VHH binders against o75319. Designs and how they scored, part 155

Target 1, 181 residues: o75319
Amino acid sequence: GNHIPERWKDYLPVGQRMPGTRFIAFKVPLQKSFEKKLAPEECFSPLDLFNKIREQNEELGLIIDLTYTQRYYKPEDLPETVPYLKIFTVGHQVPDDETIFKFKHAVNGFLKENKDNDKLIGVHCTHGLNRTGYLICRYLIDVEGVRPDDAIELFNRCRGHCLERQNYIEDLQNGPIRKNW
Key: E = the ipSAE of ESMFold2; O = the ipSAE of OpenDDE; V2 = 0.75 times the mean of E and O plus 0.25 times the DockQ between their complexes.

## First folded at step 10 (VHH)

Design hz7 (framework vhh_4orz_3)
Fold by ESMFold2-Fast, scan of step 10:
Structure hz7 (fold): chain B 181 residues (1-181), chain A 120 residues (1-120)
Amino acid sequence: as target 1 above (181 residues)
Amino acid sequence: EVQLVESGGGLVQAGGSLRLFCAASGFTFSSYAMAWLRQAPGKRREWVALITSSGKTDYADSVKDRFTISRDNAKNTVSLQMNSLKPEDTAIYFCAADLYWPKHRGYDYWGQGTQVTVSS
């Protein structure tokens, strides 16, 4: 159906670019068919996403969709200028090493191919918070050598919401570095 | 910093040809859809042609088969080849850039325009 995801309205649609990185996080955009269930000020379609990114004087070069569903919007709802990558992740669980590897590989590939521009990697799950924040922070810690607490603080500040899942936070702070990237 | 600079306009007789150029700077040109719009005296601005980042083209019915839009990403240039010009094509021609859905929303960046005059 066209059921709005639980608590989706509680989250800011789009965060700010994380300074020193190419990442920007946001909640899942909802295609036109969801509009009848939303007030005008609550709408956040794929078009709304790109308008909000542009209002920040930023430009998306890649979207990584971490949801375990295809019901919220279709890749065809996105501008042809922006590649779309689906990485299916289950909520509640810390993403497994294969998922972490896929995310790192996609980010590294984008950065290699976009050295001559300043385009952003947009990352979202349903709320743009737990799975999204985990994978972005995991990349910063494992690949960029950022201290775990600094990565989490940077994500929280730029997203406008703090990571909520204790198991995700615990893994980022004290878990092993995954070197398969 | 963003600039779109048009050139190639001028006076031409009906049946003649002109080629307009737009030089772009200050943004990632290859990612933007590029368009030409025109405004004749006393008339509203109208869309004429567009070329997407992937190279797909589209044209207003009034210019279809007479005008050809092209781009050169290495030179950050978009051009409009105008053939079989008619007096009704007389207008100021504007280059415009839009990152998303260029025919369905306002354009992100605009040039200052170049005058095209077609005499009968």
Scores: ipSAE 0.000, ipTM 0.107, lowest interface PAE 18.9, mean pLDDT 86

Design hz8 (framework vhh_4orz_3)
Fold by ESMFold2-Fast, scan of step 10:
Structure hz8 (fold): chain B 181 residues (1-181), chain A 120 residues (1-120)
Amino acid sequence: as target 1 above (181 residues)
Amino acid sequence: EVQLVESGGGLVQAGGSLRLFCAASGFTFSSYAMAWLRQAPGKRREWVALITSSGKTDYADSVKDRFTISRDNAKNTVSLQMNSLKPEDTAIYFCAAPYWSTDRLYYDYWGQGTQVTVSS
């Protein structure tokens, strides 16, 4: 059977827009079949995601799903007007260069196509924290020239939770800048 | 364009085994993750198994330790070995190439699927 992801309830559903960027991070939404295992205040469906984004006076233009699974929700649960991009990433491991490139390419493409609006790029993994924070920070460091510690602090503040994986933090601080293709 | 052709389905008794195949064409197969999904009568489609471009695998809890997904990049083929089959595994099985696109939803099913029927 399906079960709620471990520690999923420990994290805020959705963070705030990262100022100066088009990024917003959140934990994985859970489709209706999970709601019988959740109290009403714990529910965070795809619909709840869009409602919470609207409550912040923001609008999603792209969702990037970094989970390694399709169990939690399906793209058909999303409005057809919002592009959905799946990048399979394994938890615990620093994403490889191919994954980093795919993320950067998607972000750059979205920004060029959406220069005349202010729609957000929503990024999530299971908890919306480690893989999500790594790839967003990697983009800010490599493409926008943000200092690693500043990128990490910005993400942590806006997400409402700090990056937990030391290997991810060390790669961001001391690892090589990946070429923006 | 992109085409996925499933095969290997059939009728099998509970406890038996089947191996499904998916032949892919029209895209750079080795660069994409591949997935198997299934749909039982009157139920929604559900994800079953996934293999990344690097060969890492993941499975739905209902099939873990019974099913094994594998790929052969030289032949542009993904396979699903199904062991210890149960009546509740009865479904049409679809091969899907989950590709990332900023302008499309995730699953374009290009094949007709292959029927798996498990008798009690």
Scores: ipSAE 0.000, ipTM 0.138, lowest interface PAE 15.5, mean pLDDT 84

Design hz9 (framework vhh_4orz_3)
Fold by ESMFold2-Fast, scan of step 10:
Structure hz9 (fold): chain B 181 residues (1-181), chain A 120 residues (1-120)
Amino acid sequence: as target 1 above (181 residues)
Amino acid sequence: EVQLVESGGGLVQAGGSLRLFCAASGFTFSSYAMAWLRQAPGKRREWVALITSSGKTDYADSVKDRFTISRDNAKNTVSLQMNSLKPEDTAIYFCATLYWPRESYPYDYWGQGTQVTVSS
């Protein structure tokens, strides 16, 4: 049913915009059916997401959903004006090259189509931390030439939580650059 | 202790140019990304330009093609060349570095900034 994801309450709903980028990271929003299992201050619905982004004086132009499920909310729960992209990723494993490439192409395409505005790319997995942080950092390292430690520090500070998965951190620091982007 | 000292601000006419400088000390400058942010009267601080430790650059859409950020690792300096200035560019400009810890969002180690005023 409507089981809250493990440790979901332990994470801040939404981070800050990552300066110098169009990225903002957040944990998975939960549709209204989950709210009877949450205190009012714990609720984080799709509506709550957009309200919190607006409170930061920011606007979402794209949501990239990295979860392997659609149990938590449906694309129909989002405003029709905001594009939604699903990239299925499994937790615990470093995303494969095809997934990394899809993410980079989606980001690059958004940036080319949104040169005349300052809209953000919202990225989330279940907790908005490990898969989310990995793919954002991978983009910054491979495409923007950011040093791995700088990318990780920027993500950790803006998300308000540190990347937890050692295999992800090791791949970012010591793994091969996925070239052609 | 990390120190950042901004300079180069002033008063210019619309269409003019200014070059801002930031002198950094107290950390391994070449290892960190450097940024310029600005705060206009009555507004929040906003990001303007970023240069990574590897020299890759990024710019806010409002300043793209007009501003150029650069760094000199031998001198621990980051610079912002501002061309085709507009009255809307009037602000205090701050140099910042990306550094953990979490006391400051999104940047740590702010100087007092340098005032840029662009008259119409």
Scores: ipSAE 0.000, ipTM 0.121, lowest interface PAE 17.7, mean pLDDT 84

Design ia1 (framework vhh_4orz_3; at its last look DockQ between E and O 0.78; V2 from the best seeds 0.00; counts 0 for: pae E 2.2 > 2)
Fold by ESMFold2, look of step 10:
Structure ia1 (fold): chain B 181 residues (1-181), chain A 120 residues (1-120)
Amino acid sequence: as target 1 above (181 residues)
Amino acid sequence: EVQLVESGGGLVQAGGSLRLFCAASGFTFSDYAMAWLRQAPGKRREWVALITSGGYTNYADSVKDRFTISRDNAKNTVSLQMNSLKPEDTAIYFCARYADEDLGYPFDYWGQGTQVTVSS
C-alpha cells in the first residue's frame, strides 16, 4: 500500500515563512511510488518541496518529521546537506510532554547552531496542520512567550489553513504552560 | 486482502497476566506501525499501545508500565504482554494497522478482536 493520505490533495503543499520565527510548515512530501495515484499538478515530492522553498527565496536548514510512520518517503530522498530529524508523534491526541520536549530541544539546538544564517526549520506531519501547528505554537507560547491566540493566528495565516482539531486548540489556549526541561 | 487475526484472550484473575497475539497478512508488514485497541462494554474503542516498524512504542496512561507491545517483522506478528491486570482492563482487544491520519480515522484495518475478562 501506497494509499494517498485522506484529503492530502486538499491542502497547500508548503506554507510561508512565519514572520519573526525560523519556521515553515508543509504537508508530507510523497516519494515517487505514490505518484501513480496523482495527477501531475497534484504531485508534491521531496524534490518539489525544495523547489518550492527556493521559489520563496528561502533555504531549509533542518526538517523535523512528526509522522508516526516511515512509509511516505525515506530520508535518503532528501538532499544530503539538510539535517533530518524524526520525532514520532502520535496523532489525534495532544502530544505528550516527552514529544514536546524533544521538539523544543531540536528547535533550540538548531537556533544555536544557525544563529549566523537565515535558514529555516521545516516542520511537517501528514498534512502539516494539526500536529505541526500544535508543536510550533507550543514552542512559541512556552519558549518565546507568545500569546496563544497570536501563535495560532500566525500559524494559520502562514500555513494557509486553520488548525482543525479542537482538543489541540483548547490545549494551546487554556492548557498549562509546559516545562522547557 | 489485509487480514489481522487476534488470539490469546480469555478469563484471568485480577493481578494476573495474559499475552495477546496478532497474525498479519496481505500487506508489507514492516512498512506499518501497528496498534492494540480495546473496547470495554458500553464504551468507545480506544488505542492502548502503538509500535513503529522500527520498534519505537507509545502507551496510553492507563496501561503504561503494565503492558508491553512488541512485534516480529520476520513472522508478521504483533503481541501485547499484559501484566498486573485489573477489572477495568476487561474489553475486546483488537490488533490494528496505524494509518497516521490527522484528518481521517488513524487506523485503517483491524481484526475481529479477542475477549479479555479480568475477574476479582
Scores: ipSAE 0.517, ipTM 0.806, lowest interface PAE 2.2, mean pLDDT 92
Fold by OpenDDE, look of step 10:
Structure ia1 (fold): chain B 181 residues (1-181), chain A 120 residues (1-120)
Amino acid sequence: as target 1 above (181 residues)
Amino acid sequence: EVQLVESGGGLVQAGGSLRLFCAASGFTFSDYAMAWLRQAPGKRREWVALITSGGYTNYADSVKDRFTISRDNAKNTVSLQMNSLKPEDTAIYFCARYADEDLGYPFDYWGQGTQVTVSS
């Protein structure tokens, strides 16, 4: 069946906006078919995502979905007014240069087209932590010139959870800069 | 019930080619990425290739440029074209469903496997 991801319930549904950026990270929202396996207070649907963002007095301008599946929800579950971008990203391993490039291109394109507003770039993988954190931090490091430890600390603090995978952390701290757009 | 059934394995000489097939049933095939795994004698099972519903592919370094994964969503099938086979490619090959589990083992179902033997 369509099972709940391991430890998905343990993570905050939505983080906080990262100060000085347009990024906000969240765990994957789950379509209605998952609700029968969750307590009401554990449910986190695409609709719930938008409600929680509004509660923070923010607005999503783009959703970047990094999951390597389509089983969690459909783009049709999202408002048509919010662009949806899928960047299939394999878990556990450091994203390849092409994936990193795609992410940077998407972010830079959004920022170029949204200079007149303060809408957020919402990024998620399964837990909105490892893949999400890596790519956001990679952007901050490579494009914005942020120190790796500062980027990681900022993400962890705002997400409310720390990056867990050492290979990601190691690559951010000591890995090479990747090609920028 | 989720079912994955592999076929196409066999004995082949080094440098030869094989094509493996997998028939899937019991779930919404197009919602899931699919994969091929392999397990050699005395070694851990490793992923070989991944493919999303839309055809985006990923390969292990050991098989890159030699193996090609493909799928047919209309037929609920996934295939693995294996070229330039090496003795070290000898293993049981499994068709697997990729569940995108970031924590833990990311494959939740796989078939009984098909034996691939590459002779030197």
Scores: ipSAE 0.652, ipTM 0.841, lowest interface PAE 0.8, mean pLDDT 95
ESMFold2 (binder alone), look of step 10: mean pLDDT 85; pTM 0.852

Design ia10 (framework vhh_4orz_3; at its last look DockQ between E and O 0.77; V2 from the best seeds 0.00; counts 0 for: pae E 2.8 > 2)
Fold by OpenDDE, look of step 10:
Structure ia10 (fold): chain B 181 residues (1-181), chain A 120 residues (1-120)
Amino acid sequence: as target 1 above (181 residues)
Amino acid sequence: EVQLVESGGGLVQAGGSLRLFCAASGFTFSDYAMAWLRQAPGKRREWVALINSGGYTNYADSVKDRFTISRDNAKNTVSLQMNSLKPEDTAIYFCARYSDEDLGYPFDYWGQGTQVTVSS
């Protein structure tokens, strides 16, 4: 069946907007079928995601889903007013150049089309931490020229949890800049 | 009940080809990425190839450009075309479901496996 990801319950459902950016990270919302395996206070559905974003006086303008599965929820579970983009991203390993490029392209496209508002780019993987953190930081480093340690610190602080995978951290700190276009 | 059943293994000479098949049942096949794993004698099980729900593929460096993973969502099957086989490819090959588990082992189900033996 559909099991709850390991340690999923231990992570804050939604982080904070990253100051100076349009990014907000969150853990994967789970469709209704998962609720029977969760206490009511542990539940985090697509609807809950939007409620929590509103509680922060923010609005999502794009959701980037980095999970390498479709078992968690369906795009149809989201409001039609918010674009949904799937970028299948394998866990555990550093995303390849094509994945990085896809992410950067999506972000840049969103920013070009949303200059007149302050809507957020919501990014998630399973825990909204490792893959999510890497790609957001990679963008900040490669495109915005942010120092790697500053990008990582900013993400960790705003997400409320620290990147855990050393290969991701190492690549961000010491890896090459990836092509932006 | 989740079931994965592999077939197509056998003995082949170096440089030869094999095609493995996996029949899946007991879950929404199209929701899951699928994979092939292998385990050689005395070695740890390793992933060989992945294919996500959208049909995009990922390969271990050791099999890139030689192996091709594919899936048929209508038939709930996943296949592995193995070309230019080497003795080092000898192993039990498992069809596995990728659950996207980030903080644990990312494969939650696999079959009984099929033996692939590549002779020199």
Scores: ipSAE 0.737, ipTM 0.868, lowest interface PAE 0.6, mean pLDDT 95
Fold by ESMFold2, look of step 10:
Structure ia10 (fold): chain B 181 residues (1-181), chain A 120 residues (1-120)
Amino acid sequence: as target 1 above (181 residues)
Amino acid sequence: EVQLVESGGGLVQAGGSLRLFCAASGFTFSDYAMAWLRQAPGKRREWVALINSGGYTNYADSVKDRFTISRDNAKNTVSLQMNSLKPEDTAIYFCARYSDEDLGYPFDYWGQGTQVTVSS
């Protein structure tokens, strides 16, 4: 089954680069088999993702896929020149410490290897909002020392949609201090 | 039609073991993450274990190290090995398909359930 995620059509496909960071967030691209339930203007394929990134005069250097499923698209649908990393992240609950650690490690590795270019880390979950926003903000807070409210505001503005899950927001604002390594 | 059929429930003494089975049909099983949920008397339905199509697993803290979820994509089955059972594990156990939705309920299909009763 090619069930379209609930309200997926209602979210902007791709956000804007987050200033002062290497992040850009987007919703999950859907392979062609999903398009039978979509109007042409609603489609957002892996190819469409790269076209929209180029339209912003940006380039992806890594895609981090936070979905817990493999049904939306295949990594083979992406250009071989763009590294792809899957971090299976259970939705609806604050990501566990192992997931947070994997995300931090991946971002830090990218920044080290790409210090001589300006390529972006693309991050998505299903809607590019809750899991995506949480982990980006968690990284900015824990690793870059950004204040929680500033990280959340930056993400919301650049994604074009606000983080919705209250338990994620509460954990970002008031959660425990976490180890980075 | 999507069908999920559970089996293997029953009455067991505390400290015992049970293995639950779920037979899936009506969809491309290998494309979907699968879960076991449970609903104890007076409690909300909760997920217990998840397994994605590639075999990656996650567990609720209350069952970690005691329960093991597994799947057989060739037979379209998912199972739950339940060891060191406690009276608190008494519940109706449901096999469910995980939708990975952020905005809706994360499970879009589930079976009729199988009763597990753990006596002291």
Scores: ipSAE 0.391, ipTM 0.724, lowest interface PAE 2.8, mean pLDDT 90
ESMFold2 (binder alone), look of step 10: mean pLDDT 84; pTM 0.840

Design ia11 (framework vhh_4orz_3; at its last look DockQ between E and O 0.58; V2 from the best seeds 0.00; counts 0 for: pae E 4.1 > 2)
Fold by ESMFold2, look of step 10:
Structure ia11 (fold): chain B 181 residues (1-181), chain A 120 residues (1-120)
Amino acid sequence: as target 1 above (181 residues)
Amino acid sequence: EVQLVESGGGLVQAGGSLRLFCAASGFTFSDYAMAWLRQAPGKRREWVALITSGGYTKYADSVKDRFTISRDNAKNTVSLQMNSLKPEDTAIYFCARYSDEDLGYPFDYWGQGTQVTVSS
């Protein structure tokens, strides 16, 4: 497990809270075994994630891990008090309807359980950009009624990087109506 | 270097079964998700089954309930059990390693493939 994901160093570790939502996006944190191949300033561990969230005066109430692998860190590397949910999401293709449904269900469950606080849903894939941006935007469009271009702009601004995959962007802008429940 | 070597292909009658094997070497096998891809004559290469390091699986709709992907991390092998085969399953089958990259091709290594031919 020591190979650093391609281009991972090129992305900001953690974005900013998306205003008007409960979302914050980040790239995958890497467990200690990866640090042998990183300069100290390049490290971004599970602990570093929580420190950076705290620096923003925010608190995570759920982490949704969209990666299609288990090699980056173990859920036990996270504080036991923070719920963790794995949604295996195949990259490079627009996420299938089952995956979208699982994401929508998880977000709605969180919002019900956390209506009396302001904790955030942290979402990541490998780079915290394409799969992450797609599913967050899909939720905002389908469930919250946000215009596609507004959802994409909000995500890009708060993540600090623009969505890259054209097939995701095209599906968000022009794709079919999806079921929510 | 990374090597993936497929075996077990052949000619089989429709409705029959076949088991493919893949031997992997040159990388930390247990750290990677693995897949079987296939390419029929004149068609694009498509994935048919994926399996994570921990054994979580996903299948293309066309093969659900008929194909089973499995792995043995101690032996560095991936297998594909193919049941209820149809002529449409005729293809070259490739064992592939899943890539972490978002922008490139989703699989960074694959073998030379093994031919599966399903006759009616």
Scores: ipSAE 0.244, ipTM 0.612, lowest interface PAE 4.1, mean pLDDT 89
Fold by OpenDDE, look of step 10:
Structure ia11 (fold): chain B 181 residues (1-181), chain A 120 residues (1-120)
Amino acid sequence: as target 1 above (181 residues)
Amino acid sequence: EVQLVESGGGLVQAGGSLRLFCAASGFTFSDYAMAWLRQAPGKRREWVALITSGGYTKYADSVKDRFTISRDNAKNTVSLQMNSLKPEDTAIYFCARYSDEDLGYPFDYWGQGTQVTVSS
C-alpha cells in the first residue's frame, strides 16, 4: 500500500510566504487513505492545506505539484477554483532545463494573469524542500536576478527548513543561468 | 501484495535488440510511475528509464535514444525496448515501482529481474 514518505512527519506542513514574492512552499498533502497511518495531529490533507493558508491570511492562486507520482492525492481533492499544474520532477537529481523552463513559464504566466490580486503560487514536492526549493530559487536567480545565497537563505527561512541536497545547492550557487524563454 | 514480474531477457549480439516486459499487480498501477533498473556484475544498481502514469518518460544518459520505456495501464504492464545494445548494457534488469521517495531510495518494489547479456 501507500507508505508515508521518509521523514515526511518531521517537516512543517506549510511554510511562510516568501517576502517580495508570490511563492509559498509546503510538503505534499496526503489523501485520506494515508490517515490510518498517522496520528490525528500529523495529518495533512488537501483540505488542511487550504485551512493553513487561510490561517496565514493568504490565498492560493495556483498549485504547482513537482512530485513524480500520483499516489499522494488527486487534483479532484482540490477546490476547482484553484488551478493545479503538474510538473513531473524526478527527485535526487538537479532538474533538467526542460523542467526548469516549464516551471518558469508557469510562474510567469500566473503573474501576468494575476496582476490585480495577491494570490500565491503554492509549490510542493514530497517534502516541499529540495525540488521545491531548487526551482523557486532557480526562478529567483535566473528571472529576478537575486543572488544565489540570498535566494537560498530566503527560501530556507520561509520554509522553516534548509535545502538539504548539496547538488542542488551547488548548482544554484555555481551553475549556469538557465534560459528563461 | 505488490508483485512485479519481468520477462524478455536473453543473449543478444552487439547492435541487436531486446524487448523486456513487466507485469505488475497488488497495487493501483496508474498511481505510480514505473521504472527499469539494471545491475551489472560488480556495479551498483542504476535506473535507466522512468515513466509516469500519463506516459512522461525520462532516461539515463547512457541509454538515451537507444531505449524506450512504455506502459499499458489497462494491462498493468511496462515495457522496455532496447535497441543498439552494447556489451556495457549487460546486466540484470529489474522492473521497479517509483515511489517518489526523496530522502531515501526512490524505488520501493522491484521484481526478481531478467538477465540481459550482450556479446561482442
Scores: ipSAE 0.788, ipTM 0.893, lowest interface PAE 0.6, mean pLDDT 95
ESMFold2 (binder alone), look of step 10: mean pLDDT 84; pTM 0.853

Design ia12 (framework vhh_4orz_3; at its last look DockQ between E and O 0.66; V2 from the best seeds 0.00; counts 0 for: pae E 4.4 > 2)
Fold by ESMFold2, look of step 10:
Structure ia12 (fold): chain B 181 residues (1-181), chain A 120 residues (1-120)
Amino acid sequence: as target 1 above (181 residues)
Amino acid sequence: EVQLVESGGGLVQAGGSLRLFCAASGFTFSDYAMAWLRQAPGKRREWVALITSGGYTRYADSVKDRFTISRDNAKNTVSLQMNSLKPEDTAIYFCARYSDEDLGYPFDYWGQGTQVTVSS
C-alpha cells in the first residue's frame, strides 16, 4: 500500500534551517505513486523537497530517515550525490541509547566531512516532528551543550510545529544526559 | 483487507520453549515493520518485540535475551521464538503491523491473538 500516513497532511512539508546549526527538519516525502490520493497542493515528493530547500537558498548534504518502512520513497529517488542514512526509530517511545548513538555518530561524521561547506543535514520521520525533534534536540543538548528548553524552542520555531509527545519533552527537560561514546 | 493470523500458542512448563507464528496477508508485507504484543489478564497490552524489513530488532527488557523475533518475507510470516519461559510470560500474544506513526497508537492492525500459558 500507497495509503497516506495518518495526519501527514496536517504538517508543514519543510521547516526552516535551525540557526547556529546544520539541521533542517521535514515530513517524509512521498513518491509519485501516492499522488493519486493527494490534491495537487498537498503533494510533497522528493523533488518537491529539494526545490523547497533550494528556495530557501540552502543545499542538503545528508538525509537521515528515521522511519521503519521503505514504502514512502526509495533512496534511488534522491540525487545520487546526496548521502542517505536510515536509522530505524520507534515512534512513540523515547529512542533508545543505540538509536541516539547512531544519530550522534552520523551527525558528527557529517560535520567533520563538511566543515568546508554550508550544506544541511535533513532529518525526517513520518511527520518530521516528534522523533525528528527529539533526536535533533538530544544532539544539541548532549553534544553542543544547549539548554533543553532552548533546544526545544528552537526546533519548534524552525519546524513550525511544537513537539507533541510529552514523554519526549519530559526526557529532554528532565532526563539524563546520554553518553556520546 | 489486511489480515494477521497468529498460531503456535499453548501450554508449556516453566523453562520450556514455544515458537509463535503470524501469517500476514492483504498488504506488501516486506514494506512494514512487524511486532509481537501481549496482554496478561488484568494488565494493559504491551509490546514484546519489533522487527523491520531491514532486520533491526528491539525487545522489551522483560524478554531480552530469551525471545527472538524473525521474519520470512517469502512466506509473509513473522515468528517469535520464546525460550526460558516464565509464568509471568502467560498472556495472549498478538501479531501487529507497525504503522510508523509517532502520534497515536503506533500499531494499525493486529490479529485475534494466540494464548500462551506457562505453568510450573
Scores: ipSAE 0.246, ipTM 0.603, lowest interface PAE 4.4, mean pLDDT 89
Fold by OpenDDE, look of step 10:
Structure ia12 (fold): chain B 181 residues (1-181), chain A 120 residues (1-120)
Amino acid sequence: as target 1 above (181 residues)
Amino acid sequence: EVQLVESGGGLVQAGGSLRLFCAASGFTFSDYAMAWLRQAPGKRREWVALITSGGYTRYADSVKDRFTISRDNAKNTVSLQMNSLKPEDTAIYFCARYSDEDLGYPFDYWGQGTQVTVSS
């Protein structure tokens, strides 16, 4: 059935905007069918996502969904007309160059089209941590020239949880720069 | 109840081809990515191929350009075309549901499997 991802409850629903960027990371919101398995205070729906973003006095301009499934929620569940982009990203392993490029292209496209506002790029995977953190950090490193350790620290601090997967961390710290075009 | 039933395994000579099939039931098939796993004797189970509802695919390096995963959402089926088979491909092959579990095992259901034996 629709089981709650392991340790999903343990992670903050929404992080903080990463200073100097348009990024905000969050864990995957869950559609209504999951609510029966959650305490009321544990629920985090697409609607809840938008409410929490507003509480931070921010506005989402794009949602990038990195999960490799469609079981968590549907784009139709989103309460507002915020663009939704799916980049199917397999967990556990470092994203391939194509995935990285897709992410960078999406981010750059958004920034180009949203120069006149301060809307955020919301990025999530299952926990909004590992895949999310890797791709955000990869962007900061490859495109913005941020030091790997600084990028990782910034993400961890803002997300409220640390990137956990050593292979991701190792690739960010010591891996090659990926193609931006 | 989630059910996955594999078929199509058998004995084949090196360089040969097989096509595996899986019939799924008991869940919203289109909500889930599907996968093929395999387990060789004395080895750990490994994923071979993944496919999203929309047809986006991923392959293990060991089978790239030789295997092709596909699915039919109308029939709740997933298949694996295996070409240029090698003795190293000998294993029990499982059809699996990919749950996208990030911290645990990312497959939550799989069938009984079908034996594939590749002779040298």
Scores: ipSAE 0.685, ipTM 0.852, lowest interface PAE 0.7, mean pLDDT 95
ESMFold2 (binder alone), look of step 10: mean pLDDT 84; pTM 0.850

